# Miniprotein binders against tRNA-specific 2-thiouridylase MnmA (mnmA), part 31

Target 1, 344 residues: tRNA-specific 2-thiouridylase MnmA (mnmA), of Desulfotalea psychrophila (q6aiz6)
Amino acid sequence: MIKNITGIAMSGGVDSTATAILQKQKGPVLGFFMKLNQPDYETQRDRVSQIAQKLDIKLEIIDLTEEFQEYVLKYFSASYFKGLTPNPCIICNKEIKFGLFQQAILRQGVERIATGHYAQIHKTAAGYQLHKGVDPHKDQSYFLSRLSQEQLAHSIFPLGGMHKGAIYDLVEAHGFHDFRGTESQDVCFLEQDNVVDFLEQTAEFSASSGNIVMNDGKILGKHKGLHRYTVGQRRGLGISYPVPLYVINLDVKNNNVIVGENEQLFHKTMAISDIHWISQPEREDLLHASVHIRSTHKGAQASVILKENNRASVIFDEPQRAITPGQFATIYKDTQVLGSGVIL
Key: E = the ipSAE of ESMFold2; O = the ipSAE of OpenDDE; V2 = 0.75 times the mean of E and O plus 0.25 times the DockQ between their complexes.

## First folded at step 20 (miniprotein)

Design z5 (from y5 with I71K; at its last look DockQ between E and O 0.94; V2 from the best seeds 0.85)
Fold by OpenDDE base, look of step 20:
Structure z5 (fold): chain B 344 residues (1-344), chain A 99 residues (1-99)
Amino acid sequence: as target 1 above (344 residues)
Amino acid sequence: SEELEKKIEELMRLLYEILRELRKEYGDPRAVKQVAELIFELIRLIEKLKRTGDPEELKELLEILKKILEKLKELGIEELAKEIAEAIKEFRELLEKLK
């Protein structure tokens, strides 16, 4: 192992640039950029190269295009075709960024990878804990909720203790003035966030028209494939009704989109499966925790009933809107990420 | 009915009170899990019942409450067990009126 070298995951964004600056101040670094078949790969590569050059960082490109297709894109498409709403970023972090990419970097003799994620790692006697970033508006701990202890052991999050404003100030102080207002929240492999177009271009695409129905079975119209609809969706239904209707459920078995009023989107209960624990809960029976049901969710207090086979039943203190099958539920104790599961 | 709605609201409050109590340290985690799972099932059933108003779902509600009662007694949660027993009586009476 080359002692004291940190690998930097460089993406050309402000966060990765700040990470590179901060880690370079601490010791020797090597830069790494992932090729994942991004639509704007050439532009990103050039940008990263310029940043690396300006910072005097040696940059290596790691091509994970095929692996990204296999682990992330396949999951993404297959989920929608099953009437589920996927979270590709969680999978990408687990399998690619902190998976194959991290492993490739570590094989070069680097001990740890630094990324621009807004989260914190706390090393304890019991293992590594994942915590929220201190900036509540930039916290990315949700997306890291599937990481293993080993992955955490080889990770550094220099920005986890910083606010976004301070990051801009930092990069500007080092001559990078073009980052403000340029941040994209888009899915990295989608052009213009068009999920539907992406899905319909896949080789596996096979969607059939079906009915849009109320809970009582009343048919209100036809849909153009279940993959076009998600729980909580209001737009694009093509139906006329006296009150606003929302997608409340997808009935894959009958190929129906079930719609209802906004009140029907609220539930106090959900079930989760395939739970991964970053930190084992203190209790094996019942947890009181904050549960986030999507990346943009602020968290809701809930009772989490631990079940066999990495499952749980969740009872929210207050009704939650648009609980979506296929999304990840992350379980928090204060700032600590305990784990996550797939919403059923 | 308005009466049913009121009873359901009261029951919901009671169920959450039981959940809060179950957060305390008790000697049998399995029993705690069983009660909590029954509450989970019951809340789901209540959400359905509010939508459908189906008397058969009310019968199922009573059966779940009976199981909760038994388990609360086993755990020694006596006061809440008494509350559940009272709820059972009230819902039974309501069910008889709906027949």
Scores: ipSAE 0.853, ipTM 0.949, lowest interface PAE 0.5, mean pLDDT 92
Fold by ESMFold2, look of step 20:
Structure z5 (fold): chain B 344 residues (1-344), chain A 99 residues (1-99)
Amino acid sequence: as target 1 above (344 residues)
Amino acid sequence: SEELEKKIEELMRLLYEILRELRKEYGDPRAVKQVAELIFELIRLIEKLKRTGDPEELKELLEILKKILEKLKELGIEELAKEIAEAIKEFRELLEKLK
């Protein structure tokens, strides 16, 4: 029966390998690997090919390098030059991995695509719900908060109900003994500590020197471009001062990095825009929900005041540290992702 | 001043009491949204006031409190409206002392 082929997103890491093993046990599969702007593409391609061969899975390569540049890298660079701190993985999931990649796979007659994400999809009478993965240390639901109902309908997350230890046990039982104790093989378009180098090597790059100032206007030093700084940053300021100072704001209008003491990083409010709802809230005025202001954030209870044009005003029950414009705020009800918006 | 900081803390506790009250179901979602947004604006203004100490921002705080008072009365939340009215009086006294 040819109608029930599952596509497997293969990337060469332990999670995608476990996904391939699990899905092949359930029926016919085809493997798919994305060619993006990976600095280590040939090494990753070779590794994915070896894994696919060992599992007897036919592997196809889908080249999305131009689309990745247009939808993800352009967004990433533009954000930094506007004094914003972007989240490229959220955009990549929405536009590339579950967008163009998924669409290309489905056009080949594949029914659904499985990926190694630690998250859960629940089908209800009201539609598809996205839920946290059961392993709280591996949960990736934050990064999937922009997915549409159609994207969820065509997706399978076999690892969502599992813990990471069981994943290692699974792949080892199938002859893959090299994953435990190694770094992830998931592809990133950046090497660590090279964001600045990446941005400065971009052909459209343009940055101006400016001042590092305190809120009262006192000049403490100079900076080599706003793109070098993120709200909450302590290191790399190049200034001498009696107490530790942190980046508290990027003043684009005046081209200033504003610094202050740690206490000035705490705020009870934020505004968000461009909200996408996976699941519509039940009330039209306000809701009380858990809000994550970045992927590593523990989540905080907040009143979310719903406004026109996909905007909201957020009041946290407790002050939150380093709320960062350009990042995504993801709104949860218990384990369920309701949606996300861009922090202003 | 020390007195201003104490009154701000008391006001913040009151604003969160109002937010908790607004979580109850009311038949006028637009009015609920309006008072919640005024609270949002007020909390942001308080943050600015704590940075600057500017009497002009204290005047603006009073104007927002008056709008909150009006909306609480429209929603029938009279006990908390009374507490906001007391806060208005206290902040007026503080503003007069700063002159």
Scores: ipSAE 0.796, ipTM 0.930, lowest interface PAE 0.7, mean pLDDT 89
ESMFold2 (binder alone), look of step 20: mean pLDDT 82; pTM 0.819

Design z6 (from y5 with Y26L; at its last look DockQ between E and O 0.90; V2 from the best seeds 0.86)
Fold by OpenDDE base, look of step 20:
Structure z6 (fold): chain B 344 residues (1-344), chain A 99 residues (1-99)
Amino acid sequence: as target 1 above (344 residues)
Amino acid sequence: SEELEKKIEELMRLLYEILRELRKELGDPRAVKQVAELIFELIRLIEKLKRTGDPEELKELLEILKKILEILKELGIEELAKEIAEAIKEFRELLEKLK
């Protein structure tokens, strides 16, 4: 193990650049860029190379294209075909970024990798805790909610204690002035974020038309495959009704899209499965926690009833809108990420 | 009915009060888990009942409340148990009116 070298996950963005700058100030670093199925890979690679050169960082490219396809893209497609809405970023972080990519970096003799994620790791006697970044608008702890203790042990988040504005100031002070106004894409492998086009180009694609129905069974129209619809969706239904209708549920068994009014999107309860705990709850029966039902959700107070087989029943204090099967529910105690599960 | 809606609202408030009490480390964790799960089921049932108005769902509601009552007694949550018992009585009376 080469003591004192930090691996830097470089993506060409402002956050990874800031991370590189900060870690280089602390000691020797090695840069790593991950090749995946990025549509603009060549452009990204060139940008990363330029940044690495400017910072005098040795850059290595790690190709995980096949692994990304296997672990992330298949999951993504298969989920939609099952009437679920996936979160590929959570899976990518678990399996690729902090999985295979981290392992590849560690094999180079580095002890830890640094990434530009807005989250915090606290080392305690009981293990590593994951906490929210201090910037509430940039917090990315939700996406890291599936990381293991080992993955956390080998990770550094230099930006977790910083606000986004300070990051721009930092990189500008080091001669990088072209980052302002650039936003990261939500789904890195989609061109123009078109989920439908991507799915329909997959080899496994098989669309079956079905009915758009109300809760009472009234048929309002036809859909062109369940993969085109998500809970809470209003647009693209192709139906006429006196009031706005939303996708309330996907009935995979009957191949129906169930629609209803906005009020029908609100629920006080949900069930979750496949819970991964970063930190074990203090209680084994009932938790009071903040639960985030998607990446953009601000969290809602809830009672979490712990069940066998990594399952839980969740009762929200207030009704939540568009609880979506397949999304991840992340459970927080204050700033601490306790764990996450898949919404059923 | 307006009467049913009112009773359901009152019951919902009571259920959340029970949940707040259960958050307090009161008694056997197994019993706490059981009653909390029953409350979960009951809330789901209430949400369904509001949509369907089905009397059979009201019968199911009563059965769940009875189970909740027994566990609350076991946990020594006497005041809330009394309130659940009263709710059972009220919903039973309502069910008889709907027959």
Scores: ipSAE 0.858, ipTM 0.951, lowest interface PAE 0.5, mean pLDDT 92
Fold by ESMFold2, look of step 20:
Structure z6 (fold): chain B 344 residues (1-344), chain A 99 residues (1-99)
Amino acid sequence: as target 1 above (344 residues)
Amino acid sequence: SEELEKKIEELMRLLYEILRELRKELGDPRAVKQVAELIFELIRLIEKLKRTGDPEELKELLEILKKILEILKELGIEELAKEIAEAIKEFRELLEKLK
């Protein structure tokens, strides 16, 4: 045939299954499944194979275990060593799923790759734009904020214009009746999302006890390693105090966990670095935009002051709670993702 | 100092008014970046000043305000420049009381 084959990223979940169904209706497809450091790889592989067989889709497995260790797991561990809280899914999307995985698929002559992400790609005269998915509870555009123009050009997101309920109806209409209420949400390399256990098993990670202190230097207790704590955390501090206390900062230099009352978690300002723009801003000085400081954040209006060397100073219209160094701040204009940077 | 806290609140309102004016694309991106960055630095200094009450931080606040005033005049934002000039006078008086 004269038309190119569409690759389908298959992972065994309802979203990837719906994607495969939709794209097969439009033309020839090939299925591709990534082998990473999944805790239950064999079970997931078998499920993907069964889905592909039921849909009459030829499936290829691409082993990226070593690359996932190098690009994602190393970043994850190193971030905690520096007192930062990383976002491994953003890095995995940029370097693995839409990076090495996409490249391997394209080398086989596949024209574009469809994934089950809830986001929209709009082609304009100025380039490709990334937009929020229409289902506000499923939107994944935050996690795709570091994709390049070339990565977007080779991507299809068939679910971006749909709601999750319609996805369940679609797969059930095609013979898949067991997805409701069983969708996995685990981080792909963590058992039960236990960051502390993962980090403590890493031979290169070194941790020592230190003090839990107030801003004024008052010592309230001891901690068993900075890696056990995240900004905004209240549980697991092991200290007695008349009012609730929260982790407000991790002081790597002095090996201290700094705690304070909830009000001390609120800030109007934030600095970000290493900004990647999917769509270049029209002005070179400042933007007024919606900024999301993590995936679950509802977004907050802010003045974004553009600086040299891919940095910015952010002034929120209203104080924001638990701004966390190492996470990503994603900058939106209405539904459009402009880009993202690392919170300092 | 309740007087200091009241004047800080009034200044914060004014800083956000300036930020809203800067969104109007005032012709010199360099000056817009400079004043916006000074506002960013000032908001961070205000958080520290509210915690400490330190006269040296109030002195630094005044220096930043003077820089903001000059750039607002350069940008032609005259009404807000007048309000910043008034704020400078008020904080200068407070600094004299704390010396």
Scores: ipSAE 0.831, ipTM 0.941, lowest interface PAE 0.6, mean pLDDT 89
ESMFold2 (binder alone), look of step 20: mean pLDDT 81; pTM 0.810

## First folded at step 21 (miniprotein)

Design r1 (from z1 with E25D; at its last read DockQ between E and O 0.96; V2 from the best seeds 0.88)
Fold by ESMFold2, fold request of step 23:
Structure r1 (fold): chain B 344 residues (1-344), chain A 99 residues (1-99)
Amino acid sequence: as target 1 above (344 residues)
Amino acid sequence: SEELEKKIEELMRLLYEILRELRKDYGSPRAVKQVAELIFELIRLIEKLKRTGDPEELKELLEILKKILEILKELGIEELAKEIAEAIKEFRELLEKLK
């Protein structure tokens, strides 16, 4: 048997379908679908199976439900109950999709795994580089910023050089006409983006009522748990005040939601920890780079001061709005992802 | 006061000039990290000083500036060291006016 079999991560969406079509044109493929805590797992499984059947691709289901709970859901819940705003997709990519899922696929005798991510992998003499996808509205490189060299070495991103419109044209040319107008998947384990409902249904759930306060301690109202709030949030405060107020901080020690005006959300500095480098920086002291503080952030030029124990101090050239503890700061040089760390 | 705010704006511009200068290779990664980290702490202190106007924070600003000055001299960045020395003089005068 030929050792050039490509594994396809199939999820039932247009991107994974386009990936399967493109890779089957190049050689033998096997399809793989992971079972997690998807709320509509049966519907998604049936859809993936129908797509695989239409493309004449053998499909394997890999059950990672217990591992997803341990690596992703525990992290997600613990973060919110500590007053942090987590990024479960980054952790899922590192530990599950390109971790345990990739490893299980490789054991089936394939050499590479293709996924429908909008990002680019460049092999250089110094190793593998991760780069932004060419479609700026679909680029997913931010979410892949914790991948290892080994994980990148086994990965193929066929859509990274394509625009979303071309993807719809491709699948329609192959008989798939029901994808146009399909909205992007939310966080895969949430129903209708209900973080609060998910958290309050966990067995470990424990939250205390507290106060919504100004910086000076003036009480403006009450909250029903810190897990209901994120830095930069305006909706759901339930308070009356002459000007708009935003969550500027979550005070875990005193169980307070601290609010203030929009201008109080702007800062020139942040600290990050637990940095992972896809590409090691050439200097050991500081970098000047573009830093993205969340997936929707346009990126901002900053001085990144490297410290011990995979920490850094970041000074932005211009103030940044709503720097959010628990999210990831991803460090770019032009289109290249250098790495990411956790915002403190 | 308006005078304090103007001097803070001038200092912020100077701090960013220092950060740009540190992009050059000065052969002492430890000293570069030290001065950059002091600038990081100073920017955070300035944000607090703008909210509070507290003379104690102005005193701390002066102490950080003195440390920055010494490291700039160590690195041989003489023109910016002179500008920091001038800033120290100006903020010392402002602090004395608040007595």
Scores: ipSAE 0.862, ipTM 0.953, lowest interface PAE 0.5, mean pLDDT 90
Fold by OpenDDE base, look of step 21:
Structure r1 (fold): chain B 344 residues (1-344), chain A 99 residues (1-99)
Amino acid sequence: as target 1 above (344 residues)
Amino acid sequence: SEELEKKIEELMRLLYEILRELRKDYGSPRAVKQVAELIFELIRLIEKLKRTGDPEELKELLEILKKILEILKELGIEELAKEIAEAIKEFRELLEKLK
């Protein structure tokens, strides 16, 4: 093991650049960039290379194109074809970024990988805890909710205790002035393509037209495949109605898009499955926790009823809008990420 | 009906009070899980009932409430059990009016 070297996950963004700067101040570093068949790979690679050069960091490229296809892209497409809305970033973090990529770095004798994620790791006697980043607008702990103890043990999040403004100040102080206004939150493999275009080019694409219906069965129009619609969607329905209508459910069995008014999007209950615990809950029966139902959700207080086989029933204190099957529900105790499950 | 809506609102408040009470340590995780799951089912049923107004769903509601009552008694949550018993009575009366 090469003692004291930290691997830096470099992506060409402001956060990874700041991470590289901060970690280099602490000791020797080695830079790593993932090749994942990004549409703009060459441009990204060149940018990362320039940043690495400016920082005097040796850069290695790890090609995980095939693995990304297998673990992330297949999951992504298959989910939509089942009427589910996936979260590819959570899967990518688990399987690729902190999975195969981290493993590849560790095999080179690096002890830990530093990333630009806005989250915090607390080492305790009981293990590693994952906590929210201190910047509530940049917190990325939701996307890390599937990490194992081992993955956390080999991870460093230097930005978790910082606000985004301070990150810009840091990189600018080191000669990087072009990052402001360049933040894109788009899915990395959908650069210029929308989800629909990506799905329709897959080999498994076989979507059929069906009906757009109200809850009472009234047909309002035709849809061009369930994969084009997500719970809470208003745009692209192609229907005329006196009030705004939203996708409230996808009926895969009957190949129907069910639409309704905004009020019909609100529910007090959901079920989750395939729960992964980063930290075991204190109780085995009923938890009172903050539950986030998507990456942009601010969290809602809920009763979480723990069930067998890594399942739970969730009762929200207040109705939540657009609970979406296939998305991840992340369970928090204060700032601590306890775990996450798939919304059914 | 307006009466049904009012009763449902009152019941919902009661169910959440029970959930808050269940946060205490009763030394019976199984029983706590059971009653909490019944409450989960009941809330889902109520959400459906508000849409359908189906008397058969009201019957199901009563059956769930009876099960909740039994477990609350088992747990020694007497005051809330009494309130559930009262709710059962009220919903039963309402169901009779709908026949």
Scores: ipSAE 0.873, ipTM 0.956, lowest interface PAE 0.5, mean pLDDT 93
ESMFold2, look of step 21: ipSAE 0.861; ipTM 0.954
ESMFold2 (binder alone), look of step 21: mean pLDDT 83; pTM 0.837
ESMFold2, look of step 22: ipSAE 0.859; ipTM 0.953
ESMFold2 (binder alone), look of step 22: mean pLDDT 83; pTM 0.840
OpenDDE base, look of step 22: ipSAE 0.866; ipTM 0.955
ESMFold2, fold request of step 23: ipSAE 0.858, 0.853; ipTM 0.953, 0.952
ESMFold2 (binder alone), fold request of step 23: mean pLDDT 83, 83, 83; pTM 0.841, 0.841, 0.844
OpenDDE base, fold request of step 23: ipSAE 0.861, 0.864, 0.863; ipTM 0.953, 0.953, 0.953
ESMFold2, last read: ipSAE 0.854, 0.849, 0.854; ipTM 0.951, 0.949, 0.951
ESMFold2 (binder alone), last read: mean pLDDT 83, 83, 83; pTM 0.840, 0.843, 0.842
OpenDDE base, last read: ipSAE 0.860, 0.866, 0.864; ipTM 0.953, 0.954, 0.953

Design r2 (from z2 with R20Q D28S; at its last look DockQ between E and O 0.96; V2 from the best seeds 0.87)
Fold by ESMFold2, look of step 21:
Structure r2 (fold): chain B 344 residues (1-344), chain A 99 residues (1-99)
Amino acid sequence: as target 1 above (344 residues)
Amino acid sequence: SEELEKKIEELMRLLYEILQELRKDYGSPRAVKQVAELIFELIRLIEKLKRTGDPEELKELLEILKKILEILKELGIEELAKEIAEAIKEFRELLEKLK
């Protein structure tokens, strides 16, 4: 009689399709697809519609293109032009996918929203905990480290306890045979363009030429804008040198790209700001935790010194390569995500 | 210099020992936070000192070590406080050689 409807975030990929299959087995569902700035929106919409029809799921489209530009694309562009390397997926998850998208779905009377993320939500007496997905190669908990308790309370991650191979088997058993071997991209608005091309098409674009320098000030060449470079980058420098050189730092003040050898990318310390806690640490002063400095990082043990104004100082047990300002540092206790902050 | 590098390596091991010790509950979160942050600043200063060898950086290192020593004594971490005091003596001697 009184039945709660589960919303399904459908994107046309194998993970969202598997999510839809699993949730339809458990009760009534409605499918929802976000219209953002996807370069191939029409093709993706048609595929999602076909999948929804095959599964007998009513599909609604929620247009968030203006909001995506305001909250995600503006952040992305501004970061690069300030010499920072942003993480648009973390912001999109916080502000769009589990923010405005989730709110729009809830307003239609849907109780909770299921997505195809490889992560686990554990409800405890103290609140909701976010945990790594069981498949270590597919775990996406890093990208969900900014979610609030309320956002987690309305979310379901059915794939968190599964491995990717089982997901392919599931969708194939339900008549979907075109997914296996397909590479997934994490940044939905760049499928046709690289970062540089996207940034230079932005109406607010401006950049100036500058020098590529060694740490000692020796000029090795010129660059066409700081936005074209990321810490740790080796390719695209346009310089010749007897040994491989990497971008060590982006000096915004002097408009310089600082380069050096691989060894100069290793550091024992970093500072982070704007920390958000999903689960408050047990101590207010110091904790020893695994810290991930980007999504592809294996994680490193560190002492995390908690400071005022949601800041922290991090001392790694071992030097870490290419600590990149603007990326997020995510703090784990074993499998549990405690929170994340922005690398300074 | 070679001697400076050896003393820095010994100091780094000591700093990590202190961080390990601070995982225990000492009942003073403010003092724990203060000494841990001083260690963070000291590690960053050490990286700069390795590049420059600047006596001014070595003087600053000594000032940070003195603050660490004071807080370790306040927390009752006596064995590590003794080791920091020895490090202060050794770096003071190095500073006198460099002037």
Scores: ipSAE 0.814, ipTM 0.938, lowest interface PAE 0.7, mean pLDDT 89
Fold by OpenDDE base, look of step 21:
Structure r2 (fold): chain B 344 residues (1-344), chain A 99 residues (1-99)
Amino acid sequence: as target 1 above (344 residues)
Amino acid sequence: SEELEKKIEELMRLLYEILQELRKDYGSPRAVKQVAELIFELIRLIEKLKRTGDPEELKELLEILKKILEILKELGIEELAKEIAEAIKEFRELLEKLK
């Protein structure tokens, strides 16, 4: 093990650049860039290379294209075809970024990897705790909710205690002035394609037309495959109705898209499965916690009833809108990420 | 009916009060899980009932409330148990009116 070298996950973005700058100030670093079959890979690679050069960081490219396809893309496609809405970023972080990518870096004698994630790791006697970043608008702890203790042990989040504004100031002070307004949103592998187009290009694609229906069974129109719809969706329904309608459920069994009014999107309960605990809860029966039902959700207070086989029943204090099967529910105690499960 | 809606609202408040009470340490994680799960089921049933208005669902509601009552008694949560018992009575009366 090469003592005191930190691996830097470099993506060409402002956050990874800031991370590189901050970590380089602390000691020797090595840069690493993932090849994941990005549509604009060449452009990204060149940008990362330029940044690395400006920072005098040696850059290595790690190709995980096949692994990304196996662990992330298949999950993504298969989920939609089952009427579920996946979160590929959570899976990617678990299996690729802090999985295979981290392992590849560690095998080179690097002790830990630093990433530009807005989250915090607290080392305690009981283990590593994952906490929210201090910037509530940039907190990315939700996406890290599936990490193991081992993965956390080998991770550094230099930006977790910083606000986004300070990050821009930092990189600009070091000669990087072109990051403002360039933040890419959305799924990294869908830069040029939408979800529908991507899915329809997969080998497993088989969609059948079905009915768009109300809860009472009234048929309002036809859909072109369930994979085109998600709970809470308003656009692209192709139906006319006196009031706004939303997708409230996907009935896979009958191949129906169920639509309804906005009020029908609100529920006080959900069930979750496949819970992964970063930190074991203090109680084995009933937790009162903040539960986030998607990455953009601010969290809602809930009673979490712990069940066998890593399952739980969740009762929200207030009704929540568009609880979506396949998404992850992340359970928080204050700023601490306890764990996450898949919404059923 | 307006009466049913009012009773449901009152019941919902009571259920959340029970959930809050269950945050205390009663030394019986099993019993706490059981009653909490029943409350979960009941809330889901109520959400359905509001949509369907099906009297059969009201019968099911009563059965769940009875189970909740028994566990609350077991846990020694006497005041809330009394309130559940009263709710059972009220919903039973309502059910008879709907026949």
Scores: ipSAE 0.870, ipTM 0.955, lowest interface PAE 0.5, mean pLDDT 93
ESMFold2 (binder alone), look of step 21: mean pLDDT 83; pTM 0.840

